VH-VL binders against Mucin-19 (Muc19). Designs and how they scored, part 15

Target 1, 175 residues: Mucin-19 (Muc19), of Mus musculus (Mouse) (q6pze0r851to1025)
Amino acid sequence: STCHVYGEGHFRTFDGESYSFDGLCQYTFLEDYCGQENGTFRILIESVPCCENGLTCSRKVIVTFQDQNIILQDGKVTAVQTAESTDCRERSANLYSIHTVGLYLIVKLLNGIILIWDKYTKVSVILDPSWQNKVCGLCGNNNGDLKDDFTTRHSSVAAGALEFANSWKTSQECS
Below, E stands for the ipSAE of ESMFold2; O stands for the ipSAE of OpenDDE; V2 stands for 0.75 times the mean of E and O plus 0.25 times the DockQ between their complexes.

## First folded at step 8 (VH-VL; framework fv_denrakibart)

Design y1 (from c3 with heavy chain Y103G G104S S105G; at its last look DockQ between E and O 0.89; V2 from the best seeds 0.00; counts 0 for: pae E 2.2 > 2)
Fold by OpenDDE, look of step 8:
Structure y1 (fold): chain C 175 residues (1-175), chain A 121 residues (1-121), chain B 113 residues (1-113)
Amino acid sequence: as target 1 above (175 residues)
Amino acid sequence: EVQLVQSGAEVKKPGESLKISCKGSGYSFTDYWIGWVRQMPGKGLEWMGIIYPGDSDTRYSPSFQGQVTISADKSISTAYLQWSSLKASDTAMYYCARQTYYGSGEAFDIWGQGTLVTVSS
Amino acid sequence: DIVMTQSPDSLAVSLGERATINCKSSQSILYSDNNKNYLAWYQQKPGQPPKLLIYWASTRESGVPDRFSGSGSGTDFTLTISSLQAEDVAVYYCQQYYSTPFTFGQGTKVEIK
């Protein structure tokens, strides 16, 4: 299953639902342990507008996986280890891999999640079948049902894309 | 049928500007990259650059960076290659080609018929 | 930039015989995670645009005759025409799309002996 976002906030969920949303906040693109305590991973996205015309010129992606933060921004990838982890350089090397191949930057996590970034606006996440019905966020819940793809952070089904996307803001103070 | 149709042959003089086009049909134009390839008379293929019409992300070969401009209008499924000031050395056949997306081969699977550009005094 | 070098520059083969074209990349174009080589082969007949024959170094494009095959890995690749036919007269190009710019080989002209 694959989830996509590109351009001015064009989304395609794992279950195949298409919608458009281009908010200026930080949003949960994908995570597990939906609506519960912190899970095992989280992928956040932010739109970076162009200075000249206000269009989205890039999309910042933050991947949190165990004690690692992987940041995709300005056409580059950086990795930051959390302060709670010490002497984990060798371990971190096995938690994820990063490759640039073709037109894409590929981040592969140990948990089998693959993130594909064009260093611009296009972000894709590939999940293996084991992640069925175990995720949530702007990418939907990956349960094979299009009708409930707009499941919000509060486990309700939103009537529209705006309500759905807004529920996945990382901070409700952002508008 | 999936196809790319390019604009007709051009005969120009040095110093003139030129914009040639490549129109896609039979598929979702915004979902595939469009590359441009130059072929000088009797020579091989040269990768010039590529654009993603969905968001106009454009990548150039260093050899062609600043020499040409690649653009696209997704509303009419058309990609463009243009020069601000042509040189005699720009005389060549120019091809547009569709590159498939990640995981689908990622090669140029569909080609336009080519646009011959002749620049002479 | 990755430099692609083909050999030979030209090849004359009798009808029904095997034609072999080699392509070498200046660095590996094998992606370790998916174990795929980012190498394509194209056929260009006189007065026509190039046509995709092989991608991922060894996968035939739909509609391509099975007499065409690609092999190799890392830096050394080969296009083989098991039994050359008259319609196979063309210039063949390899291309890497592992990293930009997606460079082509200089081409190999295949003729009938």
Scores: ipSAE 0.556, ipTM 0.842, lowest interface PAE 0.9, mean pLDDT 93
Fold by ESMFold2, look of step 8:
Structure y1 (fold): chain C 175 residues (1-175), chain A 121 residues (1-121), chain B 113 residues (1-113)
Amino acid sequence: as target 1 above (175 residues)
Amino acid sequence: EVQLVQSGAEVKKPGESLKISCKGSGYSFTDYWIGWVRQMPGKGLEWMGIIYPGDSDTRYSPSFQGQVTISADKSISTAYLQWSSLKASDTAMYYCARQTYYGSGEAFDIWGQGTLVTVSS
Amino acid sequence: DIVMTQSPDSLAVSLGERATINCKSSQSILYSDNNKNYLAWYQQKPGQPPKLLIYWASTRESGVPDRFSGSGSGTDFTLTISSLQAEDVAVYYCQQYYSTPFTFGQGTKVEIK
């Protein structure tokens, strides 16, 4: 299953719902927390505007996985151990791999989630079937049912894309 | 039927501008890359660059960076290759070709018929 | 840039016989995460655009006859036409699409002996 966003916020969810949302804040693209504290990852996105005109020139992606933030920005990737982690021990196993192949930068997490970025505005996430019904965010819930793809952060089903997408904003002080 | 149809042959003089087109049909135009390939007379194939019409992400071969402009108008399913000032050395056959997005083979699976550009004084 | 070198430059083969074209890349074009070689083969008949035959080094494109097969991995690749037919007279190109700029081999002209 694949979810993507491109351009000025043109989304397609894992279950095939298409919608447009041009918010300029940080949003949860995908996570497995979904109202619980026992999640393993978050993928956050931000639209990066072209100076004054407000059009999207690129997309910043932040992947939180275990105790690391993996940041895709400006055509490059940076991994940073989180400042909020109290675990100062070195993780000896690489939790992700990063490769450039063809036209894409690809991040593969240890749990098999694959993030594909064209280094511009298009971000795609591929999940294997084991993630069915285990995710939430702007990509929907991956349950094979379009009726509840607009499930908000608070587990209600929004009537439209705007309400749904704004519920996934990570900071209420933005915009 | 999936196809790419290019604009007709062009005969130009050095210094003139030119914009040739490549129209896709029979598929979702914004879901595939469109690449441009040059074939000089009697020579092989050269990749010039590529565009993703869905967001206008455009990449150029270093050999062609600044020499041509690649663009697309997704409302009419058309990609373009453009010169601001042609040179005699631009005489060649120019192909557009479709490339699948990640995970689908990612080679040039559909080619246009080619546009012959002749630049002579 | 990844240089693609084909051999031979030209090849004359009798009808029904095997034609073999080699292609070598200047560096590996195997992507280890998906175990795919980013190598394509194209056929260009006189006066026609190129046509995709093989992608991922060995996967035949839909509608391509079974007599065309691709093999190899890493840096060394082969296109085989198991039983050459008259319509197979063409120039054949390998191409890497592992990293930009994408590059083609110089071509191999196949003729009937």
Scores: ipSAE 0.490, ipTM 0.796, lowest interface PAE 2.2, mean pLDDT 87
ESMFold2 (binder alone), look of step 8: mean pLDDT 93; pTM 0.949

Design y2 (from c3 with heavy chain Y102S Y103F; at its last look DockQ between E and O 0.71; V2 from the best seeds 0.00; counts 0 for: pae E 3.9 > 2)
Fold by ESMFold2, look of step 8:
Structure y2 (fold): chain C 175 residues (1-175), chain A 121 residues (1-121), chain B 113 residues (1-113)
Amino acid sequence: as target 1 above (175 residues)
Amino acid sequence: EVQLVQSGAEVKKPGESLKISCKGSGYSFTDYWIGWVRQMPGKGLEWMGIIYPGDSDTRYSPSFQGQVTISADKSISTAYLQWSSLKASDTAMYYCARQTYSFGSEAFDIWGQGTLVTVSS
Amino acid sequence: DIVMTQSPDSLAVSLGERATINCKSSQSILYSDNNKNYLAWYQQKPGQPPKLLIYWASTRESGVPDRFSGSGSGTDFTLTISSLQAEDVAVYYCQQYYSTPFTFGQGTKVEIK
């Protein structure tokens, strides 16, 4: 299954729902926390506007996975250790791989999640079937049912995309 | 049917501008890259560059960077190749071709019929 | 840039016989994570646009006859036409799509002897 976003916030969820949302804050694209404290990863996205016209010029992606923050920004990938470790360079290399092939920069996480970025506005995530019903965020819940694709952070089904997407904002300070 | 239909043949003089088009139909135009390929008379194929119409992400071959402009208008499902000042050496057949976003088929799976550009006199 | 070199430049083959075209890249085009070679083969008949035959070095595009097969890995690749038909007279191109610019080989013309 594949979820993606491109351009001015044009989303397609894992279950095939398409919607548009052009928020300028940071949002949860995908995570496995889903109202629990025992999740293992988060993928956050931010639209980076052009100063002149407010259109999206690029997209920043932040992956929190175990003790790593992997930042996709400005056509580059950087990784920052979030916890103390004596072998962080080797552990970083074993926890994920980063590779450019074709038109895309690809981050493959040890947990089987594949993140694909065109170094511009398009971000995609591919999940294998083992992640069914285990994820949430702007990509939906990957349960094969369109009826609840607009499930908010608080487990309510929103009437529209705006309420749904804003519930996935990670900081209330941004508006 | 999935199709790419290009604009008709052009006869131009050196120094003139030109914009040729490639219209996609039968598929979701914004979900696929569109590339441009040049074939000079009696010669092989040359990759010029590619655009993702969904967000206008555009990549050029170094050989063509600054010499042509690749653009798209997603509202009419059309990609463009443009010269600001043609040279006689631009005489060639120009193809557009579709390339999928996914890892599985980044090759050019659908080709336009070609646009012959002749720059003479 | 990854340079793609085809051999031979021209090939004459009797109807029903095997035709073999080689393509060599200047560096590996195998993506180790998915174990795929980012190589395509195209057929261009006179007066027509190119047509995709094979991608990922060995996967036939839909509608392509079984007599066309691709093989090889890393830097060395082969297109084989197991039993040449009259309609197979064309120029054949390999292309890498591993990294931009997505370069083509110079082409191999296949003729009937």
Scores: ipSAE 0.321, ipTM 0.745, lowest interface PAE 3.9, mean pLDDT 86
Fold by OpenDDE, look of step 8:
Order: structure tokens, then sequence, then C-alpha cells
Structure y2 (fold): chain C 175 residues (1-175), chain A 121 residues (1-121), chain B 113 residues (1-113)
């Protein structure tokens, strides 16, 4: 099961729903918190507009997994350990791997999630079947039902893409 | 039929500017990378760079960075290769080729017929 | 940059005989996670653009005769024409697309003996 975002905010959810949304805020692309206090990972995305034409020139991705923050920005990857983690860098090496192959940067998490980034605007996330109906965000809920892909942060089904996407803003103050 | 059609042969003098084109048809032009390959007379193939017409992501070989400009107009399914000031050493056959996206095979599966560029005084 | 080196530079083979072309990469172009080699083979006949023959080191492109085969892994690759035919006279190139720039080998000219 694969979710995609590319270009000027073209999305394809895990269940196959296609929609377009090009907001300028930070959004939850994928997570397993889904309104609960306990979760294990979160992938956030931000669109970076071009200075010249206002089009999306890049997409910043922030992956939070356990005590690791992985930032994909400006064609580069940066890994930052959270301040709460007192454990050695050696532990982080086992939590994820990063590969550059062809035109893409691939981040593989220990939990079986694969993130593929073209270092520009396209981000893809591949989930193992074990993640069925265990995720939420702009990628949908991965439950095999297209009809409820627009499940909002509030566990309601949005009528449209805009309402759906806006519900997944990381900050409601951002417009 | 999927094809790439390039502009015709060019005869230029040193110092002149040039822009050659590569038009795609028979497929979604915005979903595949377009690469440019140089082949000097009697020589091998040289990877110059690629562009993704969908968002104009462009990447150059270090050898060609700053020497040429690769661009695309997705509205007419056309990619371009251009020089601001040609040199005699730019004399070569130039090919455009399609490279798959979406993490499939990244080989060049479709090629244009080539554009011969001759630069001489 | 990854350097691709082919051998031999030229090869003369009798009709119906086996032709073997080697290609070496300066570093491994095998991606361990998917176990794929990012290697392609192209055929270029005189006055024509290159034509894709093999990708992923061993997968034949659609429409390519089964007499063409690719093998190898890591840094050493081989293109084999099991039974050379007249129409196979061409220059053959290997290319890596493991990392940019996607470099080509220098080419191997195959002729009929």
Amino acid sequence: as target 1 above (175 residues)
Amino acid sequence: EVQLVQSGAEVKKPGESLKISCKGSGYSFTDYWIGWVRQMPGKGLEWMGIIYPGDSDTRYSPSFQGQVTISADKSISTAYLQWSSLKASDTAMYYCARQTYSFGSEAFDIWGQGTLVTVSS
Amino acid sequence: DIVMTQSPDSLAVSLGERATINCKSSQSILYSDNNKNYLAWYQQKPGQPPKLLIYWASTRESGVPDRFSGSGSGTDFTLTISSLQAEDVAVYYCQQYYSTPFTFGQGTKVEIK
C-alpha cells in the first residue's frame, strides 16, 4: 500500500483516493496517533513555494520516529536526536536507514515504513499490510475503503479535500 | 505510439545561441523524466542531465552544469536544451530520452531521433 | 562519479556464434534493499539512436529477442548475444543509474567476423 504526494499538492491515498490540495501550512501526512495520546511515528509535510512564480518548488518532510527526527529539506536529509534521548548514536543507527538510489532518497524505518523522496516535491510512503487501519493523515486511513479516506483529525468524514486537508494542519492558527 | 520527436539539424557559428527541442507524444509527458545525451562525432554517449516536466526538477551532470540549460514546457509536452554561446566543441549529436518515474526502471526506454548540431566558423 | 568500463572495445564474432561484452562499475550499483542492480544495456546501430535492451542488469525490454541476455551483480556485468545475427552489428553501451550522473560505458563495437 502506497501513498503519494507530488507537484503542486496532488495526493493519492493508500486506498486510492486522489485529490489536490496546496496549502502553505504544516500538515500531518501520516501518523499512527489518530487522536490518541500514544503513537509511534509521525510524518509531517510542508510545501516550499518558489520565489519566482509561487509554485511549490520543494516539499519539506519531517519524520518523527521514537527519539529520532529526520528532516528532508533542500535536497538533503538531517537526523536530529531529541533532547530526551540519552542513549548513544548507536541506538539511532538501528532505528532507520537512509539510502540514495537513483534520483531518490529512501528512508526505511524499523517499523516497516518506507519513505521515498525525490529530493524535490514528490513523497511516497509504503506501508506493510500490518499497518492496515492503523494510520491517519493526508494519506487516509488505509482501511481499504475509499469512501472514508477523508477522515479528519476529529474522526469525522469531510465532504471535500479542503476540509479534509485543513483538519490535518499541525497548527490551527496557520491559514 | 509513444515517441519523442526532436527538432531538426542545426548549423551554427561559435558564439551563437541555440535552443533545440524534444516533443513527447503518446504518453503522459509530465510523468516521466526527460534526459539529454550528447554524442560527439565517432564517440560514445554522455549523460548531460535530466528534467521532470511535471515540476521542472532539473539535474545536471557536473560536466555540463553551467554549460547548457535544460528546460521544459509541459503545456506542449516539450523539453529543451539550450546554449547561450556555442563553441566548436559543442558539435555533436544530441538525444533526448524518456526515463521512467514512480520508482520503476530508471533506464532510458524511449529515445528521440537525435539533433545534429554543427558549430563551425 | 561512477566510472563504467567496457571490455572489449571491439569484438568480431562469426554469425551464429556467441558474443560476450563485459561492463565494470567503479563501485557497486547493487541496492541491497531491493537486490536490484541499476544497470542498463543499449544497442546503437549506425545512424540510429540507442535502443534499450536490458534494464535491472538482467531484465529484457519488451520486444528484445531472447538471444540477448544480461547477467552480473555488484560491479561486474555481462551482455551476451547467444547467437549473433547480421542485424546485431552495432555499438553496445552499458549505463548505471544508481547515482547521478548516470554514466555510460565507452561502448563496444560488435562486428561480424
Scores: ipSAE 0.657, ipTM 0.869, lowest interface PAE 0.9, mean pLDDT 92
ESMFold2 (binder alone), look of step 8: mean pLDDT 93; pTM 0.948

Design y3 (from c3 with heavy chain Y101F Y103S; at its last look DockQ between E and O 0.87; V2 from the best seeds 0.00; counts 0 for: pae E 2.2 > 2)
Fold by OpenDDE, look of step 8:
Structure y3 (fold): chain C 175 residues (1-175), chain A 121 residues (1-121), chain B 113 residues (1-113)
Amino acid sequence: as target 1 above (175 residues)
Amino acid sequence: EVQLVQSGAEVKKPGESLKISCKGSGYSFTDYWIGWVRQMPGKGLEWMGIIYPGDSDTRYSPSFQGQVTISADKSISTAYLQWSSLKASDTAMYYCARQTFYSGSEAFDIWGQGTLVTVSS
Amino acid sequence: DIVMTQSPDSLAVSLGERATINCKSSQSILYSDNNKNYLAWYQQKPGQPPKLLIYWASTRESGVPDRFSGSGSGTDFTLTISSLQAEDVAVYYCQQYYSTPFTFGQGTKVEIK
């Protein structure tokens, strides 16, 4: 099961729903423990507009997994350990792997989630079957039903893409 | 049928500009990379660069960086290769080819028929 | 850049006999996480564009005859034509797509002996 985003906010959910949304805020692309307390992982995305034409020139991705923050920005990956983790860099090496292969940067998490980034606007997340019906965000809920892909942060089904996407803002003050 | 159709042969003089085209059909043009490959007369294949028409992400071989411009117009499913000032050494066959993003294969699976560019005084 | 080197440069084989072409990469093109080799083989006949034969080092493209096979891993790869046919006369190229630029081998010309 794969979720995609590319270009000026073209999305394809795990269940195959396609929609377009190009907001300028930070959004939850994928997480578990939907709308509840903090889960085990979170993938956030932000669009970075071009200075010249206002089009999306890149997409910033922030992956939070356990005590690690992985930031994909400006064609580079940066790993930052949270202040709460006192354990050695060696522990982080086992939590995820990063490879550049072909045109893409691949981040593989210990929990089996794979993130593929082209260092530009294209982001894909691959879930194994064990993640069925255990996720939420802009990628949908991965339950095999297209009709409820627009499930909001509040566990309601939005009527449209805009309402759906806006519900997944990390800050409601951002417009 | 999935295909790439390139523009016709070109005969030019040194110093002239040129823009050749590659039009895709039979598939979603914005979902695949389009690469350009040069083949000089009697020589092998050279990877020049690649573009993703969906967002115009363009990447060049270092050997061709600054020597050519790769672009695309997704509205008409067309990719372009252009020179601002041709040299005699630019004489070659130029191929466009499709590279997948989602299918799991990153090889060039579909090729255009090629565009012969001849540059001579 | 990853340099791709083919051997031999030319090969003459009798009809029905086995043809073997080798390709070496200057560094490994094996991705450890998916255990895939980012290697493709192409066939180019005179006056025609290249045609994809093999990808991921050993997977045949749809429509390619089973007499064509790819093998190898890491830095050493082989294209095998188990029984050479008249229509197989062509130049064959290997290509890596592990890292940009996606370089080609210099090509191997296969002829009938």
Scores: ipSAE 0.703, ipTM 0.883, lowest interface PAE 0.8, mean pLDDT 93
Fold by ESMFold2, look of step 8:
Structure y3 (fold): chain C 175 residues (1-175), chain A 121 residues (1-121), chain B 113 residues (1-113)
Amino acid sequence: as target 1 above (175 residues)
Amino acid sequence: EVQLVQSGAEVKKPGESLKISCKGSGYSFTDYWIGWVRQMPGKGLEWMGIIYPGDSDTRYSPSFQGQVTISADKSISTAYLQWSSLKASDTAMYYCARQTFYSGSEAFDIWGQGTLVTVSS
Amino acid sequence: DIVMTQSPDSLAVSLGERATINCKSSQSILYSDNNKNYLAWYQQKPGQPPKLLIYWASTRESGVPDRFSGSGSGTDFTLTISSLQAEDVAVYYCQQYYSTPFTFGQGTKVEIK
């Protein structure tokens, strides 16, 4: 299954729901926490506007996976290890691979998640089948049911995309 | 039916401007890249560049950077190739072609019929 | 830039016989993570646009007759027409789409002897 966003916030969820949301904050694109503390990853996104007209000119992506922060920004990728691990064997585990091929930068995570970025505005995520019913965020819940794709961070089903998408904002102080 | 339909043949003089079009139908226009390929008379194929109409991300071959402008209007499912000042050496057949994102063939699977551009005084 | 070189420049083959076209890239176009060669073959008949025959070096596009096959890996690739038909008279191009700028071979003209 595939979720993507491009342009001025044009989303398609894993279950095929399409919506537009032109938010300028940081949002949870996909995570497995879903209201619990025992998740294993988060993928966050931010729109980066052009100076001249405020339209989206790129996208910043932040992936938190194990003790790694993987940042896709400005056409390049940077991996930063958190201060939580002091064991060199843990630090050297190589939890992901990063390659540029064709038109794309591709990040493959050990957990079966493939992140595809065109180095501009389009971000796509492909999930291994084992993630069915186990995720949440702007990409929806991947359960095959369009009726609950607008499930908010608080487990309610929103009537529209604006309420749904704003619930996935990572800082409520951002307006 | 999936189609790319290009604008008709053009006869121009050196120094004139020109914008030719490539209209997609029968598929989701913003799910595909649209590339442009030049074929000079009696010659092979040359990749000019490519655009993703969903966000206007545009990449050029170094040989064509600054020589042409590639653009798209996703609201009417149309890509464009444009010259500000034509030269006689721009006389060629120009094709548009679509290319999938990461999945699928990732090659040029559907081609337009071509637009013949003739530049002579 | 990755240079694509085809051989021969032209060949003449009797109806029903095998035609073989070679394509060599100046560097490997195999992406090890997905084990795919980013190589396509196109057919261009006179007065027509190119038509995709083969992608990922060996995968036949839908609607392409099974007499067309692709093989090879890394830098050396081959298009084979196992039994040439009259409608196969065309120019054939290989193309890499591994890195930009994408590039084509110079073409191989196939004729009936």
Scores: ipSAE 0.534, ipTM 0.799, lowest interface PAE 2.0, mean pLDDT 88
ESMFold2 (binder alone), look of step 8: mean pLDDT 93; pTM 0.948
ESMFold2, look of step 9: ipSAE 0.496; ipTM 0.784
ESMFold2 (binder alone), look of step 9: mean pLDDT 93; pTM 0.948
OpenDDE, look of step 9: ipSAE 0.525; ipTM 0.837

Design y4 (at its last look DockQ between E and O 0.29; V2 from the best seeds 0.00; counts 0 for: pae E 3.4 > 2)
Fold by ESMFold2, look of step 8:
Structure y4 (fold): chain C 175 residues (1-175), chain A 120 residues (1-120), chain B 113 residues (1-113)
Amino acid sequence: as target 1 above (175 residues)
Amino acid sequence: EVQLVQSGAEVKKPGESLKISCKGSGYSFTDYWIGWVRQMPGKGLEWMGIIYPGDSDTRYSPSFQGQVTISADKSISTAYLQWSSLKASDTAMYYCARQTYYGSEAFDIWGQGTLVTVSS
Amino acid sequence: DIVMTQSPDSLAVSLGERATINCKSSQSILYSDNNKNYLAWYQQKPGQPPKLLIYWASTRESGVPDRFSGSGSGTDFTLTISSLQAEDVAVYYCQQYYSTPFTFGQGTKVEIK
């Protein structure tokens, strides 16, 4: 299954729901925590505005996985340690692989999640079938049911995309 | 309707400069790669290069690197192919075409072509 | 550079009969993680730009008749026209878009016999 976002916040969820939301903050694209403490990853996104006209020029992607932040920004992928570690040589080599197919940068995480990024506004995530019913966020819940794709961070089903998407903002200090 | 409309045919002499255009309409121009394809008389298709108009990221075929310039003006939804000094061997049909990611990554929309004739 | 080789160079087929065009890449263009072959087929009629027929080796573009089908994987690909019509007289090209430069095959001319 695939979720993607492009342009000025045009989303398509894993279950096929399409909506537009052009928030300028950081949001949870997807995660497996979903209100619990036993999650293993988070993928966060931010829109990066153009200096010239304030439209979205690119997206920054932050993956929190195994006490590391893997950051897709400025056309590059970097790993940033989020926990105390003394062995920097092993930090990023065990967490992901990176390559190019066509015109896109592909980041494959050790847990089988595949990120596809054009270095600009287009971000896609591919999940294998093992992730069914195990994720939440702006990408929906991957349960095959469109009726609850607008499930908020607090487990209620929003009536519209704005309430849904704003519930996935990671910091209320951004306005 | 999604369209690519190219500039008209050109007749030139060797050594002259030329800039031909490809105007996109009916879609978000800055969200799609635009490629250029050469077809010499009686020959097949040759991929010349591609540009992302949003930031002008360009990629050239090694055969065309340094021989042409691919550019775009996103304010008027137009891509360009340019020669500083034409050669007789540049006589060909030149197509622009759109390429996308999360649908078809092939060239799904083509311009009508611009015939460039260079003769001494 | 990935070299795309088509066979035959030209093909004459009776109206209503099957036409088969082969395309071989110099290396695999299958991306195993998504199981997609990065191959397209185009039709070019005289005096016209190319038209996309097939992408990802086997997926028909919208508006393309059912008689056109693509098959194959890895390095060996086939375009089949199950019942040739008069309007199918054209040159057909395969193209890989797995890695830049995105190379084309040399073309196969299809004629009515």
Scores: ipSAE 0.340, ipTM 0.718, lowest interface PAE 3.4, mean pLDDT 86
Fold by OpenDDE, look of step 8:
Structure y4 (fold): chain C 175 residues (1-175), chain A 120 residues (1-120), chain B 113 residues (1-113)
Amino acid sequence: as target 1 above (175 residues)
Amino acid sequence: EVQLVQSGAEVKKPGESLKISCKGSGYSFTDYWIGWVRQMPGKGLEWMGIIYPGDSDTRYSPSFQGQVTISADKSISTAYLQWSSLKASDTAMYYCARQTYYGSEAFDIWGQGTLVTVSS
Amino acid sequence: DIVMTQSPDSLAVSLGERATINCKSSQSILYSDNNKNYLAWYQQKPGQPPKLLIYWASTRESGVPDRFSGSGSGTDFTLTISSLQAEDVAVYYCQQYYSTPFTFGQGTKVEIK
């Protein structure tokens, strides 16, 4: 299953729901926390507007997996180990891999999640079948049911894209 | 039949502006990247940049960044290469070409080329 | 930038004989996940645009004669014409599309001896 975001906030969920939303806040693109404390990964996205025309010029992506933070910004990738990690840096090499191929930057996580970024506005996430009904965020819940793709952070089904997307803001103070 | 058809030969003077075109047909124009390649007289091929007509995502070679502008009009399946101020050194054959698989593969379809001659 | 270097610059081969063109990349253009080499070969005849011959280092484009073959991996690649024909007189270019800019080799001119 694949989730996409591209252009001026065009989304396609894992279950195939298409919607448009172009907010200026930080949003949960995909995670497995889903209201629980025992999550293992989180992918956040932010739209970066163009200075000239206000259109989206890029998307900043932050991937949190285990004790690793991977930041995709300004066409570059940076990896930062969290201060809580006491494990040797050598273990980090086995948690994820980063490849630049063609026009894309590819982040492969040990948990079977693949993130593809074109260094511009396009972000794709590919999940193994084992992640069915185990995720939430702007990409939906990947449960095979298109009707409940707009499941909010509060486990309710939103009536529209705007309500749905706004529920996945990382900070409710952001408008 | 998949093809790219480019605009005709141009004879210009230094300092003049120019915009040449590349029109695609026989395929979904918005689903493939279009690249531009320069070939100076008697020289090799130079990758200039590419554009995705679907959203106008444009990538330039560092050597051509700021020197030319690549654009596209998807409504008429046409890509463009333009100069604001031509130089004699811009004299060359310019090819457009289609790049397969989201811009991450080879150029499989080529235009016939546009000869640009810049002389005083 | 990845630099592509071809050798030789010019090659004269008798009709029916083998022609071999080499291409080296300044860094590996092999992607480990799919085990593909991001290399293409093009043929350009006089007065014509380039024509794609080989992609992924060894896959022939549709319509390309069997006498054309590509080989190699990592940084070293070879285009082989097993039996040179008169219509094969052209300049041949390698290109990497592993990373932008997608650079070309300087070209190899193939002529009949």
Scores: ipSAE 0.446, ipTM 0.816, lowest interface PAE 1.1, mean pLDDT 92
ESMFold2 (binder alone), look of step 8: mean pLDDT 93; pTM 0.947

